VH-VL binders against Uncharacterized protein aq_532. Designs and how they scored, part 18

Target 1, 203 residues: Uncharacterized protein aq_532, of Aquifex aeolicus (o66814)
Amino acid sequence: SDYLLRAESLFSQLKDANAKEETPYLYGKVKGYYEAIKLYAVEYKEDRIKTLFTLMSKNTKKAVRGAYTEREPLTELITFEPRVYFEEYCDGIMDECFYEKHYEKEKFIELVDYFSLKRRVEFLRNHEGKYCAPFDFGMAEALFNAVSLELMQEKPDEKVLIALREKLEPILVMAEEKLRYAMKKELPCYRNRLSEHIGYWKP
Short names: E, the ipSAE of ESMFold2; O, the ipSAE of OpenDDE; V2, 0.75 times the mean of E and O plus 0.25 times the DockQ between their complexes.

## First folded at step 4 (VH-VL)

Design C3 (framework fv_ifabotuzumab; at its last look DockQ between E and O 0.03; V2 from the best seeds 0.00; counts 0 for: pae E 15.3 > 2, placed apart)
Fold by OpenDDE, look of step 11:
Structure C3 (fold): chain C 203 residues (1-203), chain A 122 residues (1-122), chain B 107 residues (1-107)
Amino acid sequence: as target 1 above (203 residues)
Amino acid sequence: QVQLVQSGAEVKKPGASVKVSCKASGYTFTDYYMNWVRQAPGQGLEWMGDINPNSGGTNYDEKFQGRVTMTRDTSISTAYMELSRLRSDDTAVYYCAREGYDYWEGDYFDYWGQGTTVTVSS
Amino acid sequence: DIQMTQSPSFLSASVGDRVTITCRASQGISSYLAWYQQKPEKAPKRLIYAASTLQSGVPSRFSGSGSGTEFTLTISSLQPEDFATYYCQQLDSYPLTFGQGTKLEIK
């Protein structure tokens, strides 16, 4: 039950290291994990807190040590892959049948609209959102990872899922808007993302 | 210290609406879910729903869906539960209850309001 | 909805007795279960959460056990102040349903 306090300490270290300015993507990521841990703490989910804390710690170390470069690949994205099963439906008259696809834990998947979230996060990854929306993108990924982690549980917690979704969605919107704007206007952060000169989003 | 103070007793007629308030103090209001539970005279506890004070997101028991509305005013750390189309079987003590992990004590705590008696009678 | 069934609904016991109250869930709820104690004209007080974790300040004579669909609240040695009504609540999925309650009375 001490992970929350340790998480607070890690986040403080990150702030002290001026990581927000130097490594905004990782800062966002760490902050996202921290927020997720807080949400899990509200529901007293220690096992998941431990997992998220581990991820938080890894990214914090990278940020604080200055080992992370903007050229490095994106950190791991945790995705939930539900088991799929099919139900057969037949009309009973013409003996014509069709199959309906169902997912394991469909209730929870629908609760957070998981596939939509996944597509949106993947959009940001595919278009290298870390350059034009590093903070928001990092935070979104972390929160998404938390959502995926919860869905991977044998018994996902609805409260946590809802809370995570509510936290994630606004951040996704911001990240998406920044990226799309940068793409449309061909801002330096986007235009130079593969060049020697890489800049971050500046409003 | 954490305190939940609810509004006073209400007497309503069938068909009317009642809005119960729950003022929270002693903690960050937006950090913990607020639950609403009622108890009819001589009966058991009945969970009605909860609200995330930060986002305003709500979860209701289907039994109350369409009749219950949970809201909050973060500026005054107050949660509200409104129940409409009241009937006699809505007569009960209504509680607000905070749920969440106490970061300082390192334990999962809940706190309850003193309860609000709502009487529905013709 | 997940139905929670407590047994017994009424229980008479004496001071010093070992008392066990059971709660059954209509479906698996893992360890997402809490136990509450309620005295007349008072708000409920949570005793156990996560099926077996004792709430701070609760006497050690109280214990919770179980996982999945079967849960038990045990009072190892009943004290005078323990005569009350007890409720279980599942926290697995919405709605967060309560058991019907168990009234523990003095024999």
Scores: ipSAE 0.000, ipTM 0.500, lowest interface PAE 13.4, mean pLDDT 87
Fold by ESMFold2, look of step 11:
Structure C3 (fold): chain C 203 residues (1-203), chain A 122 residues (1-122), chain B 107 residues (1-107)
Amino acid sequence: as target 1 above (203 residues)
Amino acid sequence: QVQLVQSGAEVKKPGASVKVSCKASGYTFTDYYMNWVRQAPGQGLEWMGDINPNSGGTNYDEKFQGRVTMTRDTSISTAYMELSRLRSDDTAVYYCAREGYDYWEGDYFDYWGQGTTVTVSS
Amino acid sequence: DIQMTQSPSFLSASVGDRVTITCRASQGISSYLAWYQQKPEKAPKRLIYAASTLQSGVPSRFSGSGSGTEFTLTISSLQPEDFATYYCQQLDSYPLTFGQGTKLEIK
């Protein structure tokens, strides 16, 4: 499709700017959005592709500018916040009522283990994943954003959710292992940033 | 391009000390552990220790504890390994090696210096 | 300390042969194992990391497998340039020990 051709142009710009080396988090995020777009291209879901390409383009612009200015900001994290409701059931014999917590789109949330994914991505984001595993974290963050956006659809596509989860899991594991190693070895990516983070709240 | 350039060959007498340097270029020196590995003639690779160039913290193999000192100078991106009270069985080629940990490089020593031959003889 | 034992220490083989080199850890190291190739008078060269991941630019005839305590390096069809010494290394815990090496020579 037209979007895949335009995506190749974005990667050319990233390569010219040496973004893989200079802004690896944003490079990984762009790559993650590209992988998600390819999944949707098979099913011709143009509205989803347009949204992901917009995010891909915005992150490409930040990566190119960041490579030339030596700055690499964290960018968007998109989370699906399902509504909660309680299903009431009553034992007519004992005249007792009990409540069971349910989520909007619970079937799809369970299909990808969404709350676990959210917790894992947020952990990386809040604990120097950008610095200790930039490419893997960026890519995982983009794929997670794609999962969130699919869950926000009126009728989420189970096949797409499964495919996104299958791409996301190994990348997320790698980012987590790199962060754990950095913490164990007290690498500058973790140790220096932890000190700077704590200093932000000093009176 | 990542490059590790080591100091030249050394000939030493038993009881002396040797200090080998490893100058790094092409990357942020403080972001990667630097390792030292030696290889006696006709023998295998032997890990000696590493240094965190940011903190200066070191880990040594017990075999070398008390005789080896690993240091660095971050202003010139150079790591050093000093081995004291040399014995003839310390004759070896000494390598520095960068420890890489990223998505594409994985967990291994990804760049090695050319090696420094140290000969200990009377 | 984790001891790394390679088998065999010496191996003679012909061009075209399939060669398997094993590396056994004295305790579990998950997949934190690398394989290196070293030719005479040269520094070691990276081949495989994370037990089974082939470095870009390394010929596909090389493969690695294993986890825990048992690991293998396989060369599916030896080429003249593959005659060298091969080392495994564990990167799970200090000290970061190497195997004793496997010298692969032409028969």
Scores: ipSAE 0.000, ipTM 0.467, lowest interface PAE 15.3, mean pLDDT 85
Fold by ESMFold2-Fast, scan of step 4:
Structure C3 (fold): chain C 203 residues (1-203), chain A 122 residues (1-122), chain B 107 residues (1-107)
Amino acid sequence: as target 1 above (203 residues)
Amino acid sequence: QVQLVQSGAEVKKPGASVKVSCKASGYTFTDYYMNWVRQAPGQGLEWMGDINPNSGGTNYDEKFQGRVTMTRDTSISTAYMELSRLRSDDTAVYYCAREGYDYWEGDYFDYWGQGTTVTVSS
Amino acid sequence: DIQMTQSPSFLSASVGDRVTITCRASQGISSYLAWYQQKPEKAPKRLIYAASTLQSGVPSRFSGSGSGTEFTLTISSLQPEDFATYYCQQLDSYPLTFGQGTKLEIK
């Protein structure tokens, strides 16, 4: 698909802006979305690719802007909320429809161990993951967002979910290990209580 | 490029003190812990302690507690290790080594100084 | 203190051989382990960190594996420049400790 070519071209913009060095969290997010897009390109799922490309493009623009302004904001965290989804999908009627859809989704939720992944990503987000493991955290968050978006589909793609989970796990572990090490050593990134005043911490 | 340059060789008498310096360049000095490691002739590597250049906080191996002092001067990106009340068994090569958390740029002791030989003899 | 024990302490090998060095921690250290190479009269150089991550510029014949308490460094096809002393180090808890070293010599 032409989306894959367009996605690849976004990295030229990031390189020109030195985004990997200046905005590593956002660079990670863009990289994560790109990896997810490649999985869907193999499966020829244009609708999923369009959604992920839109998110990838938005984060690329923020990274280019942030590299120039030295400001790197946190961006979207997308979570699958079963009750909200079922309420909307079942037109507010959560009896027979709720149980049927809950049963169908349960397979996929268990397949990726979704709520464990959610807890881990939220922990990184709440405990300076952006500063202590910016690239890995950004990439993990983007891949997790892709998992959430796929679980929201009426017919989740089992093969893609497994592939996303397999890509996400080692990156998530890397981010967690960096954060634990920063906590143990009391590195500036972890001790920095100024995140509410300073949008970017540069090592 | 990252470089750690240490002070020159020292010959000391028992009971004296020695102060070794390690000048860092090519990176933000306050972003990485600086460690000190020594190696006696024909022996293995022995960790002495570390310093956080940002805060000045230090951690020492209990074997050196009370004899070692680690400091830094952020204005010249230099770390110091002072060992007092020297004994003949303090004869060793003393190394500084950078320790970081950045997985992509290299964690752990990724860059080492060239070493400073300290000889304690009467 | 976490004790790091290397096996063997001395190893003789020929160019082209596959060499394995083991490092054992007295308690679990997850993947907080690094491997260093030291040549005579020189400072150590980092080969591997986080147990299995190869340092940029280090030849691919070097690899690390393991987690928890048992770790290995493997050289798949020994070259003349690989004859050196190798050290493992744990960075899980203070004090940071090194193995006693493995001296690799030509047969």
Scores: ipSAE 0.000, ipTM 0.429, lowest interface PAE 17.9, mean pLDDT 84
ESMFold2 (binder alone), look of step 11: mean pLDDT 92; pTM 0.939

Design C5 (from C1 with heavy chain G100E E105S, light chain G28D; framework fv_ifabotuzumab)
Fold by ESMFold2-Fast, scan of step 4:
Structure C5 (fold): chain C 203 residues (1-203), chain A 120 residues (1-120), chain B 107 residues (1-107)
Amino acid sequence: as target 1 above (203 residues)
Amino acid sequence: QVQLVQSGAEVKKPGASVKVSCKASGYTFTDYYMNWVRQAPGQGLEWMGDINPNSGGTNYDEKFQGRVTMTRDTSISTAYMELSRLRSDDTAVYYCAREEYDYWSGFDYWGQGTTVTVSS
Amino acid sequence: DIQMTQSPSFLSASVGDRVTITCRASQDISSYLAWYQQKPEKAPKRLIYAASTLQSGVPSRFSGSGSGTEFTLTISSLQPEDFATYYCQQLDSYPLTFGQGTKLEIK
């Protein structure tokens, strides 16, 4: 697939720019999206690949520029909000449509334990995960975003959701362990950033 | 499918240089770091350094800094490790090993090793 | 540099035994630890990464646990092919360092 080859090229550009060292959070984001794209490539789901490639490309551009400007901002956090999704899908009309849609999505939400993942990712984002576990947090955030995007699909892919969940779990655990230790020991990555205000991202 | 094939055994005199090659196949060469690890007879594993095959960027253990040079040729998917000013205590088996960019995977595939003997 | 210390350095055991090898890091490495098995005249083989994740194809009798500075590799029921030297490796910071190795031999 053209997108898969282009994704490989974007990843190579990050390596050439030394982005792993210079912008580890954004490097993690790009790596996470790349891994998600590979899962969909096996399933030949071009629409999903295109969406993830767009996000991967945007983060790659920020990483390449960040390597030269020493700027590495937080990027998108995409969350599946059932109420908002159902209100939009049902044109604001609740009851029958809302009930049917809620029932359909509940199965997939429970399958991946979505709200537990959301809470964990948000905790990392709001407590200096970017500085204390930049690569792991970035990668976890990208994989979580892929899960959120798949839950928004009319017919979520169970097999891909399970694969994303299994890939995400050890990365989340790693990021959480690094952050928890930094918090407990008041390490510089956590202590020096305590006064920095973290803005909330709107999808 | 994934293979790392190293060059053959070398016998060198003290003061000489040795260049070991590691040819990768079965995967995209630029998607993984390449590490070099050595093992002296009867001793443990010692990390020497790594190279990013796409950028050519390297990280060396300071113990080898100034004597080691890691390079690659992406057109033939081959990594190289050159060690100069050889001493008898450089006698070892030298391994190349593949590493994902994720910082926590470790080395999933290893070359078969290249024996380097430094003696008169 | 992060110093990795394995205990014991030498272990004698019988087929069917439960074997435990420990690895201590001189500073916190979270879960950035891998375990390797090396047989005589062979390259090392990765058994476990991220402290507790089993490499595909490795028998389930192998397991890893721990975080921070204390890590354990357990073989629940030794088989003849498990007699080898085992190494832990920290992946937290450069330079990457290995433990001195634990040689597991038959009693």
Scores: ipSAE 0.005, ipTM 0.449, lowest interface PAE 15.2, mean pLDDT 85

Design C6 (from I2 with heavy chain E99T G100E Y101W D102G Y103D W104Y E105L G106P; framework fv_ifabotuzumab)
Fold by ESMFold2-Fast, scan of step 4:
Structure C6 (fold): chain C 203 residues (1-203), chain A 120 residues (1-120), chain B 107 residues (1-107)
Amino acid sequence: as target 1 above (203 residues)
Amino acid sequence: QVQLVQSGAEVKKPGASVKVSCKASGYTFTGYYMNWVRQAPGQGLEWMGDINPNSGGTNYDEKFQGRVTMTRDTSISTAYMELSRLRSDDTAVYYCARTEWGDYLPFDYWGQGTTVTVSS
Amino acid sequence: DIQMTQSPSFLSASVGDRVTITCRASQGISSYLAWYQQKPEKAPKRLIYAASTLQSGVPSRFSGSGSGTEFTLTISSLQPEDFATYYCQQLNSYPLTFGQGTKLEIK
């Protein structure tokens, strides 16, 4: 589709800017959105493709600019915040009541193990994932954002959610292993960030 | 519902090896690290190591390095912990426990424990 | 290795008492600390994670505080079911380490 051709043309801009080397996190974000777009193209869901293409384009522009300016910022993290409701159950004999927590779209949340994915992505974002596993973290964050966006739909696409989850998991694991290794070995990507907040100059 | 079910009690002689299993159900087995913790009679908890079920990568406490081997079989959602060259002080209850590394949510589900007795 | 030390190792208390248990790390662990409750012949149960966040389903009489190297677990009004052994655990760095435990006994 036109969006796939246009998405492919964005990689030409990234290549010209050497974005893979200069802004690996943003390059990862663009790659992640591209992979999500391909999943929706197979299903002919143009509305989803347009949304993801907009995010892909935004991150491409930031990557090209960042490559030339030496500035790579964190970009959007999109989370789905389901509404919570409680069901009251009473034992008539004991006159005791208890409440059970339920979520809107609980079936889909469970299908992708959403809250687990959310915590893992947030941990990478908060603990130098950008520096210790930039490409993998960026790609995982983009794919997670696609999952969040699909859960926000009135009628989430179960087939695409499964495909996104299957694609996201190994990338997320790779990012986590790289960060864990960096933390364990106190590599510069992790250690150097902490040193600027310790000693002579206090935060 | 998340459940971790461990293999039954073992009695071994000094110098033997023991292999404990932990079968997971109710969640995506490859999405969570599996830890092994032991507890000698009347003593506290001692972490032995963990395994990433997706990659097979392991981390062991230095004390057990060279004697412990952690593996998994993703087709049956089962983790294994093998301890070799057993000594009397290896007598303990061995637990498997699930954790999401680094997210402030450690060891949320535990197996029931496997008693390993090492005696001559 | 990060050494975790609990104080006291043994504590006798009565129903209704306020109980505090301290856990000290040999180096900074930020808020990567969890508290577990273990009853005889059973696996431990997680009470608190991230030093102060109460696990869903755990009674509000349990609370945790602290950061860095000194942490406390408080039970505001002890109940009969609370008599157990309590463990702290650091999750900041490998190897993961536990405190030696605090056995809470009825007076």
Scores: ipSAE 0.000, ipTM 0.443, lowest interface PAE 15.9, mean pLDDT 84

Design D1 (framework fv_greziprubart)
Fold by ESMFold2-Fast, scan of step 4:
Structure D1 (fold): chain C 203 residues (1-203), chain A 122 residues (1-122), chain B 112 residues (1-112)
Amino acid sequence: as target 1 above (203 residues)
Amino acid sequence: EMQLVESGGGLVQPGGSLRLSCAASGFTFSDHYMQWVRQAPGKGPEWVGLTRNKANSYTTQYAASVKGRFTISRDDSKNSVYLQMNSLKTEDTAVYYCAREEWGDYLPFDYWGQGVLVTVSS
Amino acid sequence: DIVMTQSPLSLPVTPGEPASISCRSSQSLLHSNGYNYIDWYLQKPGQSPQLLIYLGSNRASGVPDRFSGSGSGTDFTLKISRVEAEDVGVYFCMQALQTPLTFGQGTKLEIK
């Protein structure tokens, strides 16, 4: 697709900026969005590709601008917040009514185990994952964002959701393992959090 | 320093033809989509069309008002994009700009040339 | 085609005063990705248009922080916190949600 080939060209800019070394979190984000775009290209979903390309381009521009853009206090985490509703069931014989809790798009939420993915990504975000596993966390966050965006669609694509889930899992595991290793070994990324306030970009 | 220099404008009769050129320098031309935008005297800009890069097979897209009459092409070896205008009408009178698209739909017109005047009259 | 309508068409301002320009679209420019596909351009007298704001609220490189964009859906605003002499020109909004790309009529900002 038009967007797929354009997306590939963005990696030239990342190479020129030495983004893999200088901005590994943003590089990971761009890589993650690119992987999601490839999944939609197979399905011929240009509207989804355009959305993800916009996010991919935004993060590429941040990476090109330099390492200090990675130190935004908040990450770009996109979450799907399903509406909760209660289905009333009344037993005519016993004159008792019961309520069952349901979520909008419950089938798709269960298909990808969304709430579990959300907790895991939030754990990484809240425990220095950006600094202790920057590339893997960035990639995982981008893929998770793609899952969230697809769940927000009127008709979520089951095939793409499964493919995103399968691609996200090993990346998420790797980020989690790197973080746990950093915690156990008390690496600087985890132990000396105060150094963040000084800034890598500052002379 | 980025530059886009248009040339080939001038006065033509209705029904005539004209070819505009846009020469690029200061960036990797072959990586970018190129746009053509025009502005009639006293009016706002109007999108004319675009050409994609080599990775996208140099495909083109046009506004309905020019489709079938105008053709966009490019030569990456010369860092140039062209607009071939046929069957010109008085309403095609405008300053024509070539513009660079950065990041696809993210920044459609991040840099514009100086423009070249095309006047279609008898 | 999406129609973009600007107001006012003429905006005389005193240097140092704030200025606001409105742009309305005939269809929502808000995409499911959370971005509004609206850009703002400035055309100074005798010059080509230049990008000021993209995707609703993002300032282009080299654009002073006194320029800001806001709004969502169909109603958008470009604000200049303190107008300077160099800000004179015609301001255009543009939708980039779908082709053909379409521009507003323009707002001419003049120093009085």
Scores: ipSAE 0.000, ipTM 0.414, lowest interface PAE 19.2, mean pLDDT 82

Design D2 (framework fv_tarlatamab_arm2)
Fold by ESMFold2-Fast, scan of step 4:
Structure D2 (fold): chain C 203 residues (1-203), chain A 122 residues (1-122), chain B 109 residues (1-109)
Amino acid sequence: as target 1 above (203 residues)
Amino acid sequence: EVQLVESGGGLVQPGGSLKLSCAASGFTFSDYAMNWVRQAPGKGLEWVARIRSKANSYATYYADSVKDRFTISRDDSKNTAYLQMNNLKTEDTAVYYCTREEWGDYLPFDYWGQGTLVTVSS
Amino acid sequence: QTVVTQEPSLTVSPGGTVTLTCGSSTGAVTSGHYPNWVQQKPGQAPRGLIGDTSNKHSGTPARFSGSLLGGKAALTLSGVQPEDEAEYYCLLSYSGARVFGGGTKLTVL
């Protein structure tokens, strides 16, 4: 895939910027999108690859920029909202289309335990996951975003969803354990960040 | 209203020491990296030192001309950055400015103080 | 050691157009060096003008623009005004380090 070669070249930019050390959250985001792209490459899903590459590229540019400017902003969190999806595809009417789309999506939502994943990722995002488990949180968020994007497709790919969930779970667990440890021990990443940014943090 | 005010400059003998302060107000100081830039009389701007925010472990960087002689530091509780200058040379004579790095507009060195003059002379 | 080079002096007539350039001894200037432009008027402290190649600081007049041109960063003034007479410095980033150019003295005659 043209996109695979292009995706691999983004890591050269990250290495030159020392992004793994300077912007570990954004480096994690890029790594997570890359892992998702590899799963779709096996299935020859070029449209999914293009979407994920765009997000990977965006986060790479922010990581390189952040390495030089001392800033690492939070980036996109993409969530699948079943009601919004049904309303978009069925013109907001609760007719046969609405119930058919609901039935089609429910299988996949349950397959990945989506709302549990959503709650866990949101908890990390809202409770200093960026500072206490930056790489793992970034990677988990990107993989979760790939799950959300796939659920938004008219025909979700069951095989890829299972593979994404299998990659996401251990990363998410690691991020959660690092955060719990930081909270329990009152580490600076949790204590000082909450104190310093309570009135300013906007992303 | 963003303000940066430098102080601590003055006349010092070669080999002496001075500590400069940069008092910041009007923004969330702890979110910004801080820089010291100097300008010798009639000469151009020269970057001297940089200190990152707490999120980046207060990492410090120095121009080769001042390495091992100058130390940049900060106290976020006082909204103040410092430059400790040791073993001063006549070549260090300059107006010293502090400036911040602004993320939101991607404009490093957006706001500068008025500077403080350091004269190294016998 | 990286040396950042600017034209030492340039002259332009009021209402004219002038382009200042910023080059590096270590190779082509790219967006990854985050070119920044600082203006210093006689007797004043420096003022941020443009960051990240082409992003204007609030209050920078519309006549100023930044770009990359032939492996160098460029600052272009169109419709120059007398008050634009100043020293202009470019700044390039190399990882944690920052390097200023020697400055360009712009004379408006």
Scores: ipSAE 0.000, ipTM 0.463, lowest interface PAE 14.1, mean pLDDT 84

Design D3 (framework fv_ucenprubart)
Fold by ESMFold2-Fast, scan of step 4:
Structure D3 (fold): chain C 203 residues (1-203), chain A 121 residues (1-121), chain B 108 residues (1-108)
Amino acid sequence: as target 1 above (203 residues)
Amino acid sequence: QVQLVQSGAEVKKPGASVKVSCKASGYTFTSGYYMAWVRQAPGQGLEWMGLINPSGGSTWYAQKFQGRVTMTRDTSTSTVYMELSSLRSEDTAVYYCAREEWGDYYPFDYWGQGTLVTVSS
Amino acid sequence: EIVLTQSPDFQSVTPKEKVTITCQASQSIGSSLLWYQQKPDQSPKLLIKYASQSFSGVPSRFSGSGSGTDFTLTINSLEAEDAATYYCHQSSSLPEYTFGGGTKVEIK
């Protein structure tokens, strides 16, 4: 697809900006969106590709312009909120429509273990994942955003959701391991943080 | 372990306002769990007042309390607040906060210990 | 608003007997019906979610059934610690959640 070729060209801009070294979080996000775009290219879903390309392009421009500093706040976590989605989608017929749509979405939410993924990504986001595991966290956030966006579709693509989950899991594990190591060693990226992780990582 | 700890009992005069707090611990406050407020007058049943999303701050209020109830949160202290204004004697009740899980159709899986609010002249 | 009508409002039951509590919704709520147990001077505790799914740690003697407008909570062999008030709750409709009026269960 045209968007796939254009997406590939964005990596040339990132290389010129040395984004992998200068803005690893943003580089990770761009990489994550690119991986999601490739999955939709196989499915010929140009509308999904266009949406993800827009996010990929935005983060690429940000990385190119912000080569010297990666201090921007985290503002791009996209979450599927079942109640908010159904309130907007059902247009005032909450009882019947809400039940039907919730039932339809439950299959897909369960398929990807969405609530667990959401908690893990949010934990990384809230505990300096951007600084302690920047590339992996960025990539995980982008892939998670792709999962959230697909769950918001009227007819989620089961094959793509499975593939996104499979790509996301090892990246999440890597980010989580890097963060745990940083916490254990009290590395500068994590040092002196008081957080809500009490109980989350505890045996 | 999940805990919801509420502020202590209050005695108010008719026309006053009361603000009850509910501090959450044992889970990530902004991880998609909503918080509900439910009251119970002495010897009576449970009455839902409203719901807040601690992450985004969105609120939903029961029509009976619209204009009198305000729900807010402070993410730095993992605390939800419920303020009820223009108090009447009929507002004498135990006020509970309860955590709403979005899975399995929104159960209130953990409850605070309750705050008794007495409205008397 | 969806009204939940709970029946009976009170029952006194011999230990080991079966207790049946019903909850009727004024309109269809699918399976968005929950059951809570409240003992005197205590907070409510979740028993059943999604009409028939037991919450973790709830004894197997508690079961829920039903869909649409008619729901039932069953305690198949009442124990002394089950003396409490039981409430149904619907989570089908925002902005308005509602509770049933409660059923008080006492041991004879």
Scores: ipSAE 0.000, ipTM 0.447, lowest interface PAE 16.8, mean pLDDT 83

